# VHH binders against Probable tetraacyldisaccharide 4'-kinase, mitochondrial (LPXK): the designs that were tried, part 37

Target 1, 363 residues: Probable tetraacyldisaccharide 4'-kinase, mitochondrial (LPXK), of Arabidopsis thaliana (Mouse-ear cress) (q8lea0)
Amino acid sequence: IASSLYGVALQIRRSLYRYSLLQKHRLPVPVISVGNLSWGGNGKTPMVEYISQFLVDSGLTPLILTRGYAGGDEVKMLERHLRGGPVKIGVGANRAATAALFLDKYGCVDSSSLRSFFDLHERAQVWTISEKIGCIILDDGMQHWSLSRDLEIVMLNGLNPWGNGHLMPHGPLREPLLALERADVAVVHHVDLITKQSLRDIENMIQGFKKSIPIFYSKMVPKYLFDVKNARSHVALEALRCASVLCVSAIGSADAFVKSIEMTGAHYVDRLDFSDHHLFEAEDVETMSRRAKGLEHKSNCKPIIVVTEKDYDRDPEILKCLDSYTVLVLCSELQITPILETDVDSFNYTLMKALAAKFYVSS
Short names: E, the ipSAE of ESMFold2; O, the ipSAE of OpenDDE; V2, 0.75 times the mean of E and O plus 0.25 times the DockQ between their complexes.

## First folded at step 16 (VHH; framework vhh_7d4b_2)

Design g06 (from y03 with S30R; at its last look DockQ between E and O 0.71; V2 from the best seeds 0.60)
Fold by ESMFold2, look of step 16:
Structure g06 (fold): chain B 363 residues (1-363), chain A 124 residues (1-124)
Amino acid sequence: as target 1 above (363 residues)
Amino acid sequence: QVQLVESGGGVVQPGRSLRLSCAASGFTFRDYAMGWYRQAPGKQRELVALISSGGDYINYADSVKGRFTISRDNSKNTMYLQMNSLKPEDTAVYYCARVQVWETSGKYRVFDYWGQGTQVTVSS
């Protein structure tokens, strides 16, 4: 009943925006929204990072806007990955006000230069625009109506795209599936962890709401591990082959993490799942030790404890207290997966064409 | 109506401790990063500490690192500053402030609401 009331409240809020009761701001630069319909594991923040780096490489300086909810774990990881580059990451509860303040601080690329930039890219010419802000990326923007968006990318967790079908707070679905109608691009994440039939079912469902929506595919690619006691260490993934592994995580898609470890060829895999954004404490370290000892007994070998980057970035120091066991951090990156005629180049091309339309449709 | 009320100031001897509190009302406290500023007589206002909405990003001024601890309790809409090993140089009016925006690089931050301040005096 709470889920049904929440759904009605969302519809009323959208209606109020449509009747102009609540203000909706339009900004002088392209605004990309990266969002999802359900909690966790959908690749949203890795996609924000991917798009940010693509825009930088293309000559536009992005500003990423986030609210920093629930501990800011993804902000910490994003900052660590983007450190040293021109990307600005702004945190604030009011995204329209945050955008305005950052545009005042750093400047924005004027409309004429943006129009010329997109015209030159359509002619297969590339040039660099100034370091002023040229594009804004809204992390988790599907639910926020206060800021006008020029491109809406929806991420779907291939392992659990629909949850139980109910809206929050009862189930994982944040708003009705008809919201896919607003999406300009859909991306099915974790495509390597689902069957071809499951993928077809997801595609058919998406196409049922918007027949012509471009659908792309992504996965997280494990690259290496590092020891929590030496963040500069690089441990090859082969260290997990035939090993006994305890997967510890406090993330939204623990299933995807565990499956990634299983794919390394580990002999025994056990898991200790905490709530998303859980902050590890001394009691938790004791629980990890106890569970690792249990797995050691069962498997007849000393297990390796593996955590995610988000868990490490949340508190790099607490995990060092596990002196009796090796604790490694799995480092992965988002990759656009080629399926049929889709690939990274077609994704990037579709992205640029959709953004360019802002300057030929609106002015 | 946003309201920030500081408390816990006073006069203490060097080397002692004080705990400041900031009671917040009129907004959704858990959505906002918060900060402590101080202003000594004849000096410019300086950031002492900043804490993110979730409590996991914390930044301290170099002059207070290792001595001061910022924290928050989102269930009580309250931010705290534990001030240990106090020095005469810490004498100032301490202000609670709400962060409107901040940049993860540390290069940019804006505060939109301020408390009236609480006096801390470290007397020789």
Scores: ipSAE 0.594, ipTM 0.815, lowest interface PAE 0.9, mean pLDDT 81
Fold by OpenDDE, look of step 16:
Structure g06 (fold): chain B 363 residues (1-363), chain A 124 residues (1-124)
Amino acid sequence: as target 1 above (363 residues)
Amino acid sequence: QVQLVESGGGVVQPGRSLRLSCAASGFTFRDYAMGWYRQAPGKQRELVALISSGGDYINYADSVKGRFTISRDNSKNTMYLQMNSLKPEDTAVYYCARVQVWETSGKYRVFDYWGQGTQVTVSS
């Protein structure tokens, strides 16, 4: 019953906007929305990070808008990864209001300059980055209807793209599958962890709702580590080479995490798996210590404890209680994976094309 | 209608503790960062503490750091300020405020709603 009510509410809201009963705010800069259909590790935040960096590299300063609560961990990750760069991260429940305030504060790139930017970009010419906001990225923006968007990206978890087919709270879906009709781009995440057949099934499902939708693929790849005692530290993955490593995680994809550690060239790899989303307690720290000690005896060297960013962001302080061991956090980034005729270049092109369209249609 | 109601203020001796509460209604509490401000007689209103919607980010004024603790219970739509080791200079009207917008880097914050305030007096 609750799921039904939620579904009805969504439909009503959608209808109100669809029939222009509610006004959508149009912003002076392009707006990209990154959303998902279900709760979970769908790669939204990593995608937002990727797009942000791509825009920066292209010469545009992006503003990321996030709600805050539902994405608390995500905000931490984004802030950590984008710290010191030109990217602005605004947090507020009302994205339109947030956008307006940030645009007032930092200014925005004017339409003529944006046109020039896109023209130059097509010519692979260098654009000097402005401090003014050139693009807005909505984190978890699929349900935010108050803002007009120029590009709607839907992230799908390849491991569980549809859940049980039910909306919350009976299922993991936040949006009905029909919401795919609103998407301009679909991205199947964790493509490296699924079978070819599964991938085909997902593609077929997507195309069943929207035949012409571009589908891209992504995965997470290890990038670097940082010490739990210093979140600003940067430790190369090579630091794990020839090391004894205890992998500690409370995530759904522990195997993938362990595999990534093995690939670093670690001599000994042990693992301690907790339930997904488990919050570590003092007893767990003791368990970690005992396991690490065991590994130390086995490997004749002091092991490094490695956790995921998700685990770290849940409770950074408790991990510091492992004071007798080096505790590192594995940081990963989203990578667009080439499959068939798609790759990172085609994805980037699709993004730029969609953003540019805003300025050419009005002329 | 958005409402913020402060409670827990009073008169205490130096070195004592007080716990302020802010009850929020009329909006989705979990979606908003919250903060405490205070205004002493003849002084400007100043920030005391801020807490993000999920409690992940916390900021304190230097004058209260180590003595005050801001927290929130989203299930109860309530924000708290535990004030320990109170000093006479802490005497002020304390206000609960909703943060409309905040930036993850720096100190840019916009507040849109305020409570009526609760008086805290620290005197020997």
Scores: ipSAE 0.530, ipTM 0.803, lowest interface PAE 0.6, mean pLDDT 90
ESMFold2 (binder alone), look of step 16: mean pLDDT 85; pTM 0.856

## First folded at step 19 (VHH; framework vhh_7d4b_2)

Design k01 (from a05 with S52K; at its last look DockQ between E and O 0.73; V2 from the best seeds 0.00; counts 0 for: pae O 2.3 > 2)
Fold by OpenDDE, look of step 19:
Structure k01 (fold): chain B 363 residues (1-363), chain A 124 residues (1-124)
Amino acid sequence: as target 1 above (363 residues)
Amino acid sequence: QVQLVESGGGVVQPGRSLRLSCAASGFTFSDYAMGWYRQAPGKQRELVALIKSGGDWINYADSVKGRFTISRDNSKNTMYLQMNSLKPEDTAVYYCARVQVWETSGKYRVFDYWGQGTQVTVSS
């Protein structure tokens, strides 16, 4: 009943916007929305990071707009990863207001310049990056209807794309599957962790709602580690080679995390799973220590404790209480995975084409 | 409508403690960072402390570090300011404020709603 009510509320809201009963704000720069249909593990934040970096590399300064309600862990990750770069990160519940303020503060690239940028980009010519905002990326934008968008990307968790098929609270879906009709691009995340058959099923489902929608594929790839005592440290993945590792996590996709650790060449891998979004307490630290000690006896070597960035960002201080062990944080990045006729180049092209369309239609 | 109501102010001697509360209503409290400001007579309003929506990040003015503690209970839609070791210089009207926008790198922040304020007086 609750899920039904939620669904009705969503439909009403959508209808209000469709019929212009509620005003959508148009921004002077292109807007990319990255969203999902369900809670958890969809790769939204990693995708936002990827797109941001791509834009920077292309010569546009992006503004990321995020609600920041997810405990701040995602924002912290973005901040850490994008530190020192030109990317702006605005946090606020009202994305339209946030955008307006940032555009006022930093300025925006004018339409003429943006047109020139896209023309040059198409010709593979060099563009000098401006400090002014050239593009906006909406994190978790699918549920935010107050802003007009030029590109809507929907992230799908390949491990659980549809949940139980029910909307919240009965299921993990935040949007009905019909919402796929609003998407311009679909990305199946964790494609490396699913079977070919599962992938085909997902594709068929997507195409059933929107036949012509481009489908891309992504995965998380471990990049490096850092010590919890020094967030600026850089530890190569090879450090885990032939090591005993205790994987500690409070995330929804713990299996993927553990698998990534196994792939590093660790000799012994143990795991301690907590509930998704669990905040570690002193008792948990003791549990970790006991488990690590047990692993030490089994492997005859002192184990390394590895946690995820999400876990670290929730409470970095609590992890420092594990004084007897080396505690590392695994940092991963999103990669567009080539499947069929799609690859990173085609994905990037799709992005640029969508962004450029805003300016060519209005001319 | 958005409402912020401060309470807990009063007159105290130096070295004493007060605890301020801010009751929020009219919006999803857990979605917003919140902060305390204060304004002394003849002075500009100044930041005292900030806390992010989840409470996982806190920032204090240098003048109150080690003495004041900001916290929040999202289940109660309430933010708190524990003020210890109060000084005469802490005398001001203290305001609760909702952060509309903040920037991660530059600490840019905009407040859009304020409470009416609560008077804190520290005097011998």
Scores: ipSAE 0.059, ipTM 0.478, lowest interface PAE 2.3, mean pLDDT 87
Fold by ESMFold2, look of step 19:
Structure k01 (fold): chain B 363 residues (1-363), chain A 124 residues (1-124)
Amino acid sequence: as target 1 above (363 residues)
Amino acid sequence: QVQLVESGGGVVQPGRSLRLSCAASGFTFSDYAMGWYRQAPGKQRELVALIKSGGDWINYADSVKGRFTISRDNSKNTMYLQMNSLKPEDTAVYYCARVQVWETSGKYRVFDYWGQGTQVTVSS
């Protein structure tokens, strides 16, 4: 019943924006919204990182705006990945006020320079427009409508795109499925973990709400590991080849994590799965040690313990208590996966074309 | 209207503890990060601790790490600062502040509302 009240409130708020009763702010830089229909592993935060890195590589400094409301594990991961680069991450409850304050503080790229940037579509060299903001990315922006957006990207979890069909707090669906009508681009995440028929079913449902919407696909790809005792360490995936590995996780898709480790060529792989979002306690560390010792006996070699980034970011210090074993954190990134001969360049081109439209002059 | 009211200050001997409270009203408390600042006599106002809207901490000043704990109870619209092992240099007026925006790098913060402050005096 709480979900029904929330749904009615959302419908009223949407209607008020349609009739301009609530102020929408138009900003001098492009605004990208990355959102989802429900909480879950839909790839939202990895997509924000992907877009941020793509813009930086193209010479444009993004500002990521988030409320910081819930989802603290993903924000920690995002900050850790983007630390040392030009990307700015701002937190504030009022997205319009936050944007204005950051634009005042750091400046924004002037409209002529932005128009020139988008008209060329090509990376000739790395352009770092020093500290000036050239684009804003709204993390979870579909549910916060105070800013005008130039591009709405909706992430869907391919494993469970629809949830139970109800809104928060009752179910995982944050807005009615009709919210897909507002999306400019849809991305089906975890496409490597579903059948081709499930993917077609998802595509048909999306197109039932908006027939001509571009649909892209993504997956998480393991890239490297780091040691929990030295977060700046960089360990190649090849270090797991022919090793005994104990996979420890408290995530919703532990099978995908374990499969990723098995594909490294590890000799023995064991697993210790906790409930999603479980916060590790001292007794869990003892359980991990006992399980690793058992694997050591079975394999006659010292196992490596591997955890996910999400588990690490929940409590980095507790994992350092495993003195007897090497504990590594598996780091992955989002990859756009070509299907039906669509390629990565097509997604990036679609992104840039949609943003460039903000600056077209009417003849 | 937004109001922030500090309480729990007082005079205490070195090594003892105090717990400060900040009662918030006039806004949706759970939407905002909050902070404690202090100003010692003859010094500039300095950050003591910041806490996210969800209850996880953001930052502690080096001078208070391990001794002070920031927390909040969103159901009571109240933020707390537990101050243990107090030292004479902790003597200051302590202010509750609402964070309007913060940058994760730590390079930029804006506070839009402040309490009137509560005096903490640590003396032998």
Scores: ipSAE 0.563, ipTM 0.813, lowest interface PAE 1.3, mean pLDDT 81
ESMFold2 (binder alone), look of step 19: mean pLDDT 83; pTM 0.829

Design k02 (from a05 with S52L; at its last look DockQ between E and O 0.72; V2 from the best seeds 0.58)
Fold by OpenDDE, look of step 19:
Structure k02 (fold): chain B 363 residues (1-363), chain A 124 residues (1-124)
Amino acid sequence: as target 1 above (363 residues)
Amino acid sequence: QVQLVESGGGVVQPGRSLRLSCAASGFTFSDYAMGWYRQAPGKQRELVALILSGGDWINYADSVKGRFTISRDNSKNTMYLQMNSLKPEDTAVYYCARVQVWETSGKYRVFDYWGQGTQVTVSS
């Protein structure tokens, strides 16, 4: 019943915007929305990071808009990864208002310059980056209807793309599958962890809703670790080779995390899973310690405790209470994976083409 | 309509403690970062403490670090400021404010709603 009500509410809201009963704001710069259909492990934030870096490399300063309602973990990760660069990150419940304020503060690249940018980009010519905002990226934007968008990217968790097929709270879906019709690009995440058959099934499902939608593929790739006692430290993945590792996480995609640790060459891998978004308490630290001690006894080696960035960012201090063990944070990045005729270049091209379309249609 | 109502202010001697509360209504409290500001006579309004929507990110003014603690209970739509070891310099009107937007890389913050303020006086 609750799920049905949620669905109805979504439909009503959409209808209100569709019929212009609610105002949809158009911004002077391209807007990319990165969203998902379901909760957990969809790769939204990593994709946002990827796109932001791509734009910077291309010569456009992006503004990331995030609601921040789910806590500060994602925001902290983005901030840490993008620190020192030109990317702006705005946090606010009203993304339209947030955008307006940032555009006022930093300015925006004018339409003529943006046209020139896209023209030059097509010719592989260099564009000098401006401090002015050239593009806006909506994190978790699929549910945010108040802003017009030029590109809608939907992230799908390849491990569980559709959940049980039900909307919240009965299922993990935040949007009905029909929402795929609004997407301009679909990205199947964790593609390295699913079977070919599963992938084909997902593709077929997507194409059933939108036949011509481009489908791309991504995965998380471990990059390095850092010590919880020093967030600026850099520990190579090889440190886990031949080690005993206790994987501790409170995320939706714990299996993917554990798999990534296994791939490092660890001798013993154990896991302790908490509920998604769980905030660790003192009792949890004790549980971690006990589990680690058990692993130590089993493996005859003092284990390393590894957590995810999300876990770390929720409460860095609580993890320092594990003073008897080395506690490391795994840092990973999203990688566009080549499958069939798709690759990172084709993905990037698709992005640029979609963004450029804004300026050629209006002229 | 958005409403923020402060309470808990008063007159105390140096070294004593006060706890301020801010009751919020008219919006989804859990979606917004909140903060405390204070304004002393003849001085500019200054940030005292900021807490994000989930409560997992907090920022304090240097002058109050170690003495003040900001917290929130989203189930009660209430934000708190525990003020310990109060000093005469802490004398001010304290305001509760809703954060409309903040930038992660800097101190850019916009507050869109304010409470009426509560007077805190620290004197011997």
Scores: ipSAE 0.550, ipTM 0.811, lowest interface PAE 0.6, mean pLDDT 89
Fold by ESMFold2, look of step 19:
Structure k02 (fold): chain B 363 residues (1-363), chain A 124 residues (1-124)
Amino acid sequence: as target 1 above (363 residues)
Amino acid sequence: QVQLVESGGGVVQPGRSLRLSCAASGFTFSDYAMGWYRQAPGKQRELVALILSGGDWINYADSVKGRFTISRDNSKNTMYLQMNSLKPEDTAVYYCARVQVWETSGKYRVFDYWGQGTQVTVSS
């Protein structure tokens, strides 16, 4: 009943904005929202990282805004990956106020400079505008309508795009399926882990709500591993080939993680799944050790324990307590997967064109 | 309307423990990152610990790492600070604070509400 009432409240809020009963805040820089319709495993945070790095490479300094609840491990991962670069990551419950405070602190690129920047990019030219904040990225911003958005990207988990079709708490949906009409771009994540028929079904459902929406595709690409006892280590993925592996995770997409490990060519794969965002304790380390010993007995070789980056970032020190086993962290990145006429270049072009539109009609 | 009320302070001998509580009201506690600050006589306020709204990201000052533990119970709108192995230099008024803005790098933080403080005195 609570899920149904939440859905009605969202519809009322949408209607009130339609009739100007609630105000939206506009910001002097482009605003990208990355969101999803369901909880967990949809590639939202990896997409935020992808977009932020793309903007940095293009000469703009992004500010990422997040609430930080229940997702602190994902924010820790972003911080670790983006450390040393120009990206700012801010946490605050009131996103409009948080944005204003950051723009005051660090400065913002004025609209004429942004327009000139996007005009040059329309001609496939790049130049550095400023060290000031030039773009804001709202992490999980689909449910927060207080800021005007220039681009709305919706991530869908290809393995479980709809759940049971109800809003939380009855299922993994965060908004009604009709909210797809707000999206400017849809991205189907984990396309490498689903059948062609499942992908067609997802595409048909998306286009049933917005027929002209561009659909892109993404996957997580394993890149390397590092040892928890030496975070500077670099272990090739081939180290897992023909190995016995115990996959340990406390994430919303544990099946995707395990499938990624199986695709490395590991001979024997076992799993120990904890609830999403679980903080490992001493008892959990004992359970990991016991499970690894059992796998050692079954496989007649010493297993490797593999965890996700999120699990590492939550508490890297507790994982070091597994003295008798190698514990590796799987490092992956989001990749735009070419399917038919879509690819990285077309996604990046669509992104820049949509952002530039903010300034053309006001010139 | 927003209120933060600290409790659990007192006078203790070095090496002993205290547990501070911060009762929050007048806002949705689970939406906000929270922190503990302390101020010794004649000194500026200094950060002790920060905790995200979900409880899964925690920062400690170097001076208290391994001795202090911050936690929160969102169902009770309460934040805690367990202070073990107390030293005379821990003597201060301890404040509960609500985070308005936190930059993850640590370079920029804004707090919009503070409690009245609770005195912690570590003396022989």
Scores: ipSAE 0.508, ipTM 0.768, lowest interface PAE 1.1, mean pLDDT 81
ESMFold2 (binder alone), look of step 19: mean pLDDT 83; pTM 0.829

